# Ledger of designs, part 34: VH-VL binders against Lysosomal-trafficking regulator (mv)

Target 1, 99 residues: Lysosomal-trafficking regulator (mv), of Drosophila melanogaster (Fruit fly) (q9w060r2686to2784)
Amino acid sequence: SLNSQILYNFAAKFLPVDGEIEGEIIITDLKLYFLATYRCRYFNVNCDIANITEIWLKRYQHQETAFEILLDTNKSLFFSLQNADDWKIMREVFCDKIV
Below, E stands for the ipSAE of ESMFold2; O stands for the ipSAE of OpenDDE; V2 stands for 0.75 times the mean of E and O plus 0.25 times the DockQ between their complexes.

## First folded at step 23 (VH-VL; framework fv_diridavumab)

Design ad1 (from y1 with heavy chain L101V T103F; at its last look DockQ between E and O 0.34; V2 from the best seeds 0.00; counts 0 for: pae E 5.0 > 2)
Fold by OpenDDE, look of step 23:
Structure ad1 (fold): chain C 99 residues (1-99), chain A 121 residues (1-121), chain B 111 residues (1-111)
Amino acid sequence: as target 1 above (99 residues)
Amino acid sequence: EVQLVESGAEVKKPGSSVKVSCKASGYTFTYYAIAWVRQAPGQGPEWMGGIIPWFGTPKYAQKFQGRVTITADDFAGTVYMELSSLRSEDTAMYYCARHSVYFGDEAFDIWGKGTTVTVSS
Amino acid sequence: QSVLTQPPSVSAAPGQKVTISCSGSSSNIGNDYVSWYQQLPGTAPKLLIYDNNKRPSGIPDRFSGSKSGTSATLGITGLQTGDEANYYCGTWDSSTDAGVVFGGGTKLTVL
């Protein structure tokens, strides 16, 4: 399903309302993927970067390591990055969408 | 206590639709997927599809593609299965079943009691 | 009809050992983990074995699972009258019609 070139790969947690899921965020030129450490074969989190309307920087466990991706569908994805350097990169890559 | 509580029995006419609910409780909803598995009288289980909470993107068996819709109310911890264009062959016990996202999708460790759907003219 | 093939029935006396086979192909059993289910009359299926040979909590060690190639086997030792049920194997099929597939079931009769 990764049909485009991978630009970034970040260790991350997906943060649904009732928990956290470890995995990695993969950013291509067109899409943002989250690959969880799941064996579930129909688990996939992805979005077209073009459909990202806003990105809100958020705190997770009192640290500014998280961000919420708002989509044009009015849905959102909440993530936390495990590495501070990746957080910096993420902010730079999506600077035009950060509110 | 971990449990899946399904809605009551349904009797439907051919061509109509049925919507069965499955309320999950007793565990963290996010870490388990809910699948729908039906079983016609005298036959084995048949997987229809499944959904992971908070993602809302279900996977369907090809056999039911276009005729089944699986949705979730994540806050209510409830998963729904709607089957349209019902035919007599759809008469079966419909189970919702849980499988951990960390294990195989084929390992259903918790089952509802099932919902009987009868399709007859 | 079923993607996975099981014998229609097996039988044995109490205390004996029985085995139930499950035959598939390279796109399912040959490639993925196998689960086994017990279904007592009038009840929902119950998970007996997952990941080929692992038992959930509460399942006695009388139940065992194994897989080799494109086939899986459920073993039941010390057969009890309460073991009389239908048994189904299940796995993921990675073919074009990807999804969970089950065997046709095996009716176990305790003589």
Scores: ipSAE 0.442, ipTM 0.856, lowest interface PAE 1.3, mean pLDDT 93
Fold by ESMFold2, look of step 23:
Structure ad1 (fold): chain C 99 residues (1-99), chain A 121 residues (1-121), chain B 111 residues (1-111)
Amino acid sequence: as target 1 above (99 residues)
Amino acid sequence: EVQLVESGAEVKKPGSSVKVSCKASGYTFTYYAIAWVRQAPGQGPEWMGGIIPWFGTPKYAQKFQGRVTITADDFAGTVYMELSSLRSEDTAMYYCARHSVYFGDEAFDIWGKGTTVTVSS
Amino acid sequence: QSVLTQPPSVSAAPGQKVTISCSGSSSNIGNDYVSWYQQLPGTAPKLLIYDNNKRPSGIPDRFSGSKSGTSATLGITGLQTGDEANYYCGTWDSSTDAGVVFGGGTKLTVL
């Protein structure tokens, strides 16, 4: 169940190579999901929190609101949070993974 | 301007394979789904499957599972569809179409002009 | 024998109104959005209606859609000779790996 043990829900943009996809980040005790406003049954952006190796804090459009999640598969996920308070919460929650 | 352009028409023998390309332009290719939809003469459209290029894992209609392969080349902005073990009933117009970006994914808002695949002995 | 059932043909005079039905089931129309397409002779399908009853930009108000239960309807008013085409409904089907399904089509003749 995606709703089981939801801990956080952040309004966010997923940042592909040359665009933005609006949605929200949902964090459970085990996984991080991105639920896009782009309604597509095979759009699945998620990861196991245990597989996150590093989180790099980044600027997006000159604002300190973004982060890049590095996975143990050498893939990365790049997001910008839309709420400054959520940005601060994200840093606290994942402080052990932030470089 | 968003465009999808399929490769040229093909004539194939039964038992062979065909590979059709779809060049996308005018939008962010990597993260939006492109599908293949075919239409046999005198029949309605038939969804074969689709892919989001960045994920690399396509979704196939059950009818085509095992015969169809959909792939993407992010750098070229191109999606491919290969259909194997061709039979006469595979003779059809083949379209690439984009699952809607801003509507539901059951809607296809952009279509290519289509390309004919003819299977004849 | 398509999953979605449409009448094979319908006709009306210029200026008149026509409706085209699309009958499905609880695994598709009953629980999912319906789209409609116009296919003029020799061309690709063109999206007319999405989300049951909404029009993309550039589609005139004389095209309308509705859905009730497991059935959907396309309405066309003020018929023009240029509306002569095949019309298809489409939706997502939740049966095992069916994906997007379309009706068999309805040929509209404007006499």
Scores: ipSAE 0.248, ipTM 0.736, lowest interface PAE 2.9, mean pLDDT 87
ESMFold2 (binder alone), look of step 23: mean pLDDT 89; pTM 0.926
ESMFold2, look of step 25: ipSAE 0.054; ipTM 0.689
ESMFold2 (binder alone), look of step 25: mean pLDDT 89; pTM 0.926
OpenDDE, look of step 25: ipSAE 0.323; ipTM 0.841

Design ad2 (from y1 with light chain N31D K54E; at its last look DockQ between E and O 0.72; V2 from the best seeds 0.00; counts 0 for: pae E 3.6 > 2)
Fold by ESMFold2, look of step 23:
Structure ad2 (fold): chain C 99 residues (1-99), chain A 121 residues (1-121), chain B 111 residues (1-111)
Amino acid sequence: as target 1 above (99 residues)
Amino acid sequence: EVQLVESGAEVKKPGSSVKVSCKASGYTFTYYAIAWVRQAPGQGPEWMGGIIPWFGTPKYAQKFQGRVTITADDFAGTVYMELSSLRSEDTAMYYCARHSLYTGDEAFDIWGKGTTVTVSS
Amino acid sequence: QSVLTQPPSVSAAPGQKVTISCSGSSSNIGDDYVSWYQQLPGTAPKLLIYDNNERPSGIPDRFSGSKSGTSATLGITGLQTGDEANYYCGTWDSSTDAGVVFGGGTKLTVL
């Protein structure tokens, strides 16, 4: 259909250089979104999955719950999932992009 | 140390446009939102819209949708606001103001000194 | 016409206490955090209170904030002549795409 189907939603934090922004990651068949839960209503991060070139698995606060998404625009997006099982699902879903 | 500086005052005719810049310094520019807030003489502040420079998608108050454009230049550390189809009621002090993504979109912790835009025939 | 209603003025003597109210609705104050601003004559607004009752660094504890239901209150104790200013509340309004809304302001006179 013309409308993307939601496949997953994970509780997550977006990790800027010095801080954390709570929200959720929503994955559709075409796009990945991060939606901040309640602090800045015009905070809207998304990318086409086709534009993701690499995903790097990372630690955050001594836990293997984070990943860095490299886009074809030279931007990187850095996230930590709140649930380790969701992080494992993320690895499975995007295994063809993980380096 | 943390500072926002708007460009100089402007006098404009009705129907024209104005573009105001806001130079940010003393903090990590890309991870704070910058909003534009105006204040007509004797009135309260009025939020026009804002942008998070790293993410680049501005949001506008519905009142200004279609007349305002907010953009950011990460290398220059600068946010711009352009207001078109100017009217006399657009005469006001225009501020840029910063808010943390952690304390919310209504908590502007740093303000510029403001710049006047005067619209007269 | 203001979405957030504030009294137009309040006054009190030096050393006294004053409160400034801000009345809104379930779509703004009721659902969201309130900030308060001081605007001294000829200056930009300055953040006094955020997250309903938190003070930024450098704001003395004689400034306080609270929120109940759809109403918020700024409290100022130990009034000084330098506190003479306009005070504004602000919050997010979710009922339309209005965004951040501010009160019309309260002029504090210290006499």
Scores: ipSAE 0.166, ipTM 0.740, lowest interface PAE 3.6, mean pLDDT 86
Fold by OpenDDE, look of step 23:
Structure ad2 (fold): chain C 99 residues (1-99), chain A 121 residues (1-121), chain B 111 residues (1-111)
Amino acid sequence: as target 1 above (99 residues)
Amino acid sequence: EVQLVESGAEVKKPGSSVKVSCKASGYTFTYYAIAWVRQAPGQGPEWMGGIIPWFGTPKYAQKFQGRVTITADDFAGTVYMELSSLRSEDTAMYYCARHSLYTGDEAFDIWGKGTTVTVSS
Amino acid sequence: QSVLTQPPSVSAAPGQKVTISCSGSSSNIGDDYVSWYQQLPGTAPKLLIYDNNERPSGIPDRFSGSKSGTSATLGITGLQTGDEANYYCGTWDSSTDAGVVFGGGTKLTVL
């Protein structure tokens, strides 16, 4: 459930070690969500943006479209954005967390 | 070898709780979902819920919402299912089962041997 | 009682072909991939078919799956005595009570 105002919605892929899951990243004023569009109905990332410690810009398939989110729980999430413009927006939104 | 090893049989009184464990090995634990599926005697499988270790929030069948809790110990490679307020109708074989995140949608390709839970006064 | 409907039982002689039907609705079979499971007596279910018609490694091509509309079918050719078991279809239901659903099961008897 989304209880905050949606600020951004990015077409994205979650990148596990041996595959990819298509979905969307939803950014609110307080939280970041990832919702799978299909094939993974169990996957629902729901984290407070405040708990994001670092964001590393990454390459996926030799393109600068990806980023890794590090959480204060020592867990990390690796995503790739489908649109270059969204990747630019993401960098601006999370500029204070990008290392 | 890919396998799911479940905890031993349980005998419980009505109103009590049971916690079954499922230890996964032989594959990357992080990127597969583990579901709990029970089967009462003479009946078909019934999905209770599931979880993706590390990243996922457990999802429950509405029938068990509020009564079932699925958790994961990511480092131990173990998933747990706790069912509370047990009743005789909860007597069943409880299976943990694995399914891929991106292929074979909710197709359970690896099963534990099951844990028998008997609820009787 | 089960969300997916299967015939309670089917039977055939060795070497014959049998089909097991699985009927659902637009919110389950109509929208999502169907899986099939074989359960031998005293054992856990075993995945036979996934994604409507795909076979996992180790499953012989005697087993096949198909889907049309809101119904799915499991086909077994060259029936063997070892095929005697219960068979269940399964899929995701996207209705209000979203979750994995199974059929009631079909007992296959090899005559």
Scores: ipSAE 0.314, ipTM 0.834, lowest interface PAE 2.1, mean pLDDT 92
ESMFold2 (binder alone), look of step 23: mean pLDDT 89; pTM 0.925

Design ad3 (from y1 with heavy chain A33T; at its last look DockQ between E and O 0.67; V2 from the best seeds 0.00; counts 0 for: pae E 4.6 > 2)
Fold by ESMFold2, look of step 23:
Structure ad3 (fold): chain C 99 residues (1-99), chain A 121 residues (1-121), chain B 111 residues (1-111)
Amino acid sequence: as target 1 above (99 residues)
Amino acid sequence: EVQLVESGAEVKKPGSSVKVSCKASGYTFTYYTIAWVRQAPGQGPEWMGGIIPWFGTPKYAQKFQGRVTITADDFAGTVYMELSSLRSEDTAMYYCARHSLYTGDEAFDIWGKGTTVTVSS
Amino acid sequence: QSVLTQPPSVSAAPGQKVTISCSGSSSNIGNDYVSWYQQLPGTAPKLLIYDNNKRPSGIPDRFSGSKSGTSATLGITGLQTGDEANYYCGTWDSSTDAGVVFGGGTKLTVL
């Protein structure tokens, strides 16, 4: 749930193969969430940080603002952050997982 | 070719349940919402609920809460809908339909052909 | 009894234009996007209009949509006999029982 200690909240897009879903990434001490804003009401992503095996830094639309999170289930999540400062914070927070 | 194919037609008695499958092909299954929409003879469509297979939980129309269960099997590329405690007014055509992630939660860009569930004594 | 109200039928001659209304409330059309569907006899609904006024690829521009306040309108110009069908509006309703809602439908007859 989101009643845990929230550490970070970033404006972000979830990037499916052929599109973008606007929302926010919320990071707690244990979990990473993506909550879609308005119009995509079924969409709710969360994962345990312990289940994240690798993070790959990526470009999106020619900007260094994105990352791909690989899970221990072989699923991946592709996100883009709205600003570079939040992207740098993500690198710091998850530095041990970045490849 | 993007397709949604529902399982075959069913004839059921009141008080029983039915489980309908929807096999998806021709697109990346895990990212798109599949919803179930039914249509009784001579009536408009009625949304029952939907699910996004990736990390999603199902969302149900309140009218069906407690009677409907929607699940997804990512490996099979298939969404299931089970409706319990069937009544004669549940006689309808049942469709699965796909939301486009771009067009909004009310816009269904791909529909199956539908399958008939008939509830009679 | 649908939360979205449509006229039960409309008719016009080939080549004419027709409009189909969809009346709702502030919990649906007033605050959300409207879609429109064509349903030919014995077939699944087909998306004609999304986001109030946008056409999917392959839908001719003689189909149009608009929204004002809590009401939406589907317009069809250059009417053809192949346009005989039922037409439904749809939207998201954010009231207590939130979800997708559809109108009861409008049967279009081309005379």
Scores: ipSAE 0.100, ipTM 0.708, lowest interface PAE 4.6, mean pLDDT 86
Fold by OpenDDE, look of step 23:
Structure ad3 (fold): chain C 99 residues (1-99), chain A 121 residues (1-121), chain B 111 residues (1-111)
Amino acid sequence: as target 1 above (99 residues)
Amino acid sequence: EVQLVESGAEVKKPGSSVKVSCKASGYTFTYYTIAWVRQAPGQGPEWMGGIIPWFGTPKYAQKFQGRVTITADDFAGTVYMELSSLRSEDTAMYYCARHSLYTGDEAFDIWGKGTTVTVSS
Amino acid sequence: QSVLTQPPSVSAAPGQKVTISCSGSSSNIGNDYVSWYQQLPGTAPKLLIYDNNKRPSGIPDRFSGSKSGTSATLGITGLQTGDEANYYCGTWDSSTDAGVVFGGGTKLTVL
């Protein structure tokens, strides 16, 4: 449920070990959401930004467009952004968490 | 070997609750969904809901909203389904089933053997 | 009662071909991929067809699936006695009560 103001909306891919899921990352003042575009009706990511401990910048398909979000639950989320400009914005927004 | 192992048969009184477990093994637990599908005697399958371990929140069929709870122990590779306020109509075989994030959530490629839940006075 | 409609039963002799229909609406079969399941007596359902017409590994080419409009069809050629089972179609319904829906099932009898 999106009950906060949307600050950013990025075209993105969620990156499991052996594949990818197209969707969008939605960032509000409090939360980060990922919504799959199609055929993944069960899939939704919902995490509080406050629970993000670290963000690691990563490569995907030999391009620096990806990042891994580490949560305080000892879980991680691996994403790749479709647009280089969005990746730049993401780095600026989460600069305090990037290691 | 990829398999889903469900807990044993349950006999319950009306008004009580039942919790069935589904342990997944033989594959990467993180990147598949687990759904619960029940089947009453002589009837077709009925989807109850599902969950993506680690990352997702459960989704429920509207029919069971408020009465069913699906949870996951990610580290144990186990998904649970709890159904409350049981009635005789809940007597059925309860299956857990897997579907891939890649092939869509309408195709279940691996099924457990099912857990019989009998609700009777 | 079931969202998807199947004939209650079909029958044929060994070696023959049978078809099982699955009728839905624009909010389910008309909009999403259809899967088919085989359920032998006393066993869990087994995925037979997915994405309308694709076979999982291990499923013989005697089984085929197709979709047109709001209806889907399962075809079985070279019918064998071991094919005697219940068959169910399934898909996603995007209506208000969104979720996976199944047909009522078709009992296939091999004469």
Scores: ipSAE 0.317, ipTM 0.836, lowest interface PAE 2.2, mean pLDDT 91
ESMFold2 (binder alone), look of step 23: mean pLDDT 89; pTM 0.923

Design ad4 (from y1 with heavy chain A33V; at its last look DockQ between E and O 0.09; V2 from the best seeds 0.00; counts 0 for: pae E 3.4 > 2, placed apart)
Fold by ESMFold2, look of step 23:
Structure ad4 (fold): chain C 99 residues (1-99), chain A 121 residues (1-121), chain B 111 residues (1-111)
Amino acid sequence: as target 1 above (99 residues)
Amino acid sequence: EVQLVESGAEVKKPGSSVKVSCKASGYTFTYYVIAWVRQAPGQGPEWMGGIIPWFGTPKYAQKFQGRVTITADDFAGTVYMELSSLRSEDTAMYYCARHSLYTGDEAFDIWGKGTTVTVSS
Amino acid sequence: QSVLTQPPSVSAAPGQKVTISCSGSSSNIGNDYVSWYQQLPGTAPKLLIYDNNKRPSGIPDRFSGSKSGTSATLGITGLQTGDEANYYCGTWDSSTDAGVVFGGGTKLTVL
């Protein structure tokens, strides 16, 4: 739920197979959310951080600003952050999950 | 070929529930919104709610909050809509409709042919 | 009482032009994108216009859309008998989380 303590908040894009969805990543003490802005009002990804098994650092459009999250359900989520500084913060926050 | 196919017509008694399925084919099921829109005879369309099958949370029109449940089965490529506490004014044609995540929540580019739900005593 | 108001009917001769209006408010048309749908008798709605003025693939350019303030307009030129249908506008309404709302429809008759 977004009623827990918000620790980080990043402008981000969710990257499906064939496009980009603008939004915001929100990290709480227990969960990671993606909340889409414009055109994607239903889109509300959330997952328990405990269910994240691996995070893979990725490039997007020639910049080191992306990552792929693997869940224990075999689903993966591919995100790009606004800039490399936010990406480095993500790397530090989830360092124990990075492959 | 991109298609949405609703389950067959239903006749129900007042106070019961109905569950309609929408089988999607010919596209990547998980990244499109599937919405339910109904249309009573002689009336305009009425949006009931929708879902993105991947990790989406369903969204419901306030009018149907508490009576409607929308779920998705990624393996079956199917979205379900269940409407409870049926009454005679729920008699309508029920459509599932798709929209792209990139065009807008109101731009349904593919519609099913619809299925009739009739509520009578 | 539809949130979006359309005239109940319009008519014109083959080859002529017609416009169909859709009136809303700042909570919907004034702040969001408008789509238009054609519904032939006994069929599902078909998307004609999205993002106020864009046509999906396969929709001829004689169909056009525009938006000004809290009102939207569908234009149809070169009318054909196959254009006889009901036409609906649709948009997102942000008031009271109503979601997607549609107009009550306009029946187009080609005389």
Scores: ipSAE 0.208, ipTM 0.742, lowest interface PAE 3.4, mean pLDDT 86
Fold by OpenDDE, look of step 23:
Structure ad4 (fold): chain C 99 residues (1-99), chain A 121 residues (1-121), chain B 111 residues (1-111)
Amino acid sequence: as target 1 above (99 residues)
Amino acid sequence: EVQLVESGAEVKKPGSSVKVSCKASGYTFTYYVIAWVRQAPGQGPEWMGGIIPWFGTPKYAQKFQGRVTITADDFAGTVYMELSSLRSEDTAMYYCARHSLYTGDEAFDIWGKGTTVTVSS
Amino acid sequence: QSVLTQPPSVSAAPGQKVTISCSGSSSNIGNDYVSWYQQLPGTAPKLLIYDNNKRPSGIPDRFSGSKSGTSATLGITGLQTGDEANYYCGTWDSSTDAGVVFGGGTKLTVL
C-alpha cells in the first residue's frame, strides 16, 4: 500500500557482491526498503515482507551484524546493520522468518 | 485534498529558459520524491528527474543532464524545474508528480495538471 | 524509441477483456516493480497499478497487473466505454542511464 506505516528505521549497509552501500533500512507494515545514503540518492531496494521466505543471520567482517533475506523469486538481499541493538530488534521483528 | 499545483502555461523562444513550479497542497514532502515528467504531443511520458525536497539534491535523467535544474523550497512546499537552451523539441506538457520514498517504488500516485511549454520562433 | 515496448493500440467491445503487454529487459522490468497509468484525453496520467499487481484505492478490480520475466501485462475485464484511453507502463531502469522509464503507450479503443 502507498500508505504503509513506517515501523522501524535502521542504519545499514547493503552488501552486493562487488562492495557495500551505506544507507538505511525502512520497515513498514508491508515492505522492507533500503535507501542509499551516499552513493546514489535514488538507489533503493524494496521487497514485500510477504515475499520474504527466509532470513539467514550472517556475519560481516566477523561480526554478528548481518543478515540475508531470501525472496520467493530466489533472489536474496544481504545487509549489515550498523548498530547491534538494531540487529537485535531486527531478529525480534522477523523472528518467524529466521532460519 | 492532496494535490500538486503547477504554474501557468509558458511560451518561449528557442535558446531561452523556462522555470516551472510545483506546489504541494494537503500534505508535506516528508516522505516523497517530486519528479518532473514531460509529455510531447502524441508521445508517452518522459522522466526528467526528481528531488527529495528535504534532502535538496536532485537526480536527473541522462538526457537532460546539464540542461535541467530541479530545486526545492521545503518550507514553501514547492519544487521547481528549470530547463535551459530550449528547442522546439522541448514543446510538451510538463507534469510534476510524486512517489513515496518508502512505498510504491517510483509509482506516481499524485500528478499535477501539467504546464504547457511551447517553444517556437 | 521507448525503453519499454507496448502495442500501439488495442480494441474490444464493451464487456470484453483486453490485455496490454509491456516488454522490457533485465535492467528494468526484469529487476524492478512495474506501474501502469491510465491517461484520459486531456488529462494527466492516473496511477492504475503499482508494484506489478496492486491497485490504489479507488481503482476497480476490473484492472489487474502481472509480471513475468522481462514483461508485464495489464488486464482489463468488463470493458467500459469510459476505459477508452492511453495506457502506459513504467518502471525503474538500473542501466548506465538509470532512471524512470515509460512505455510508448497503448491506445485502447472501445468499439
Scores: ipSAE 0.063, ipTM 0.741, lowest interface PAE 3.3, mean pLDDT 90
ESMFold2 (binder alone), look of step 23: mean pLDDT 89; pTM 0.925

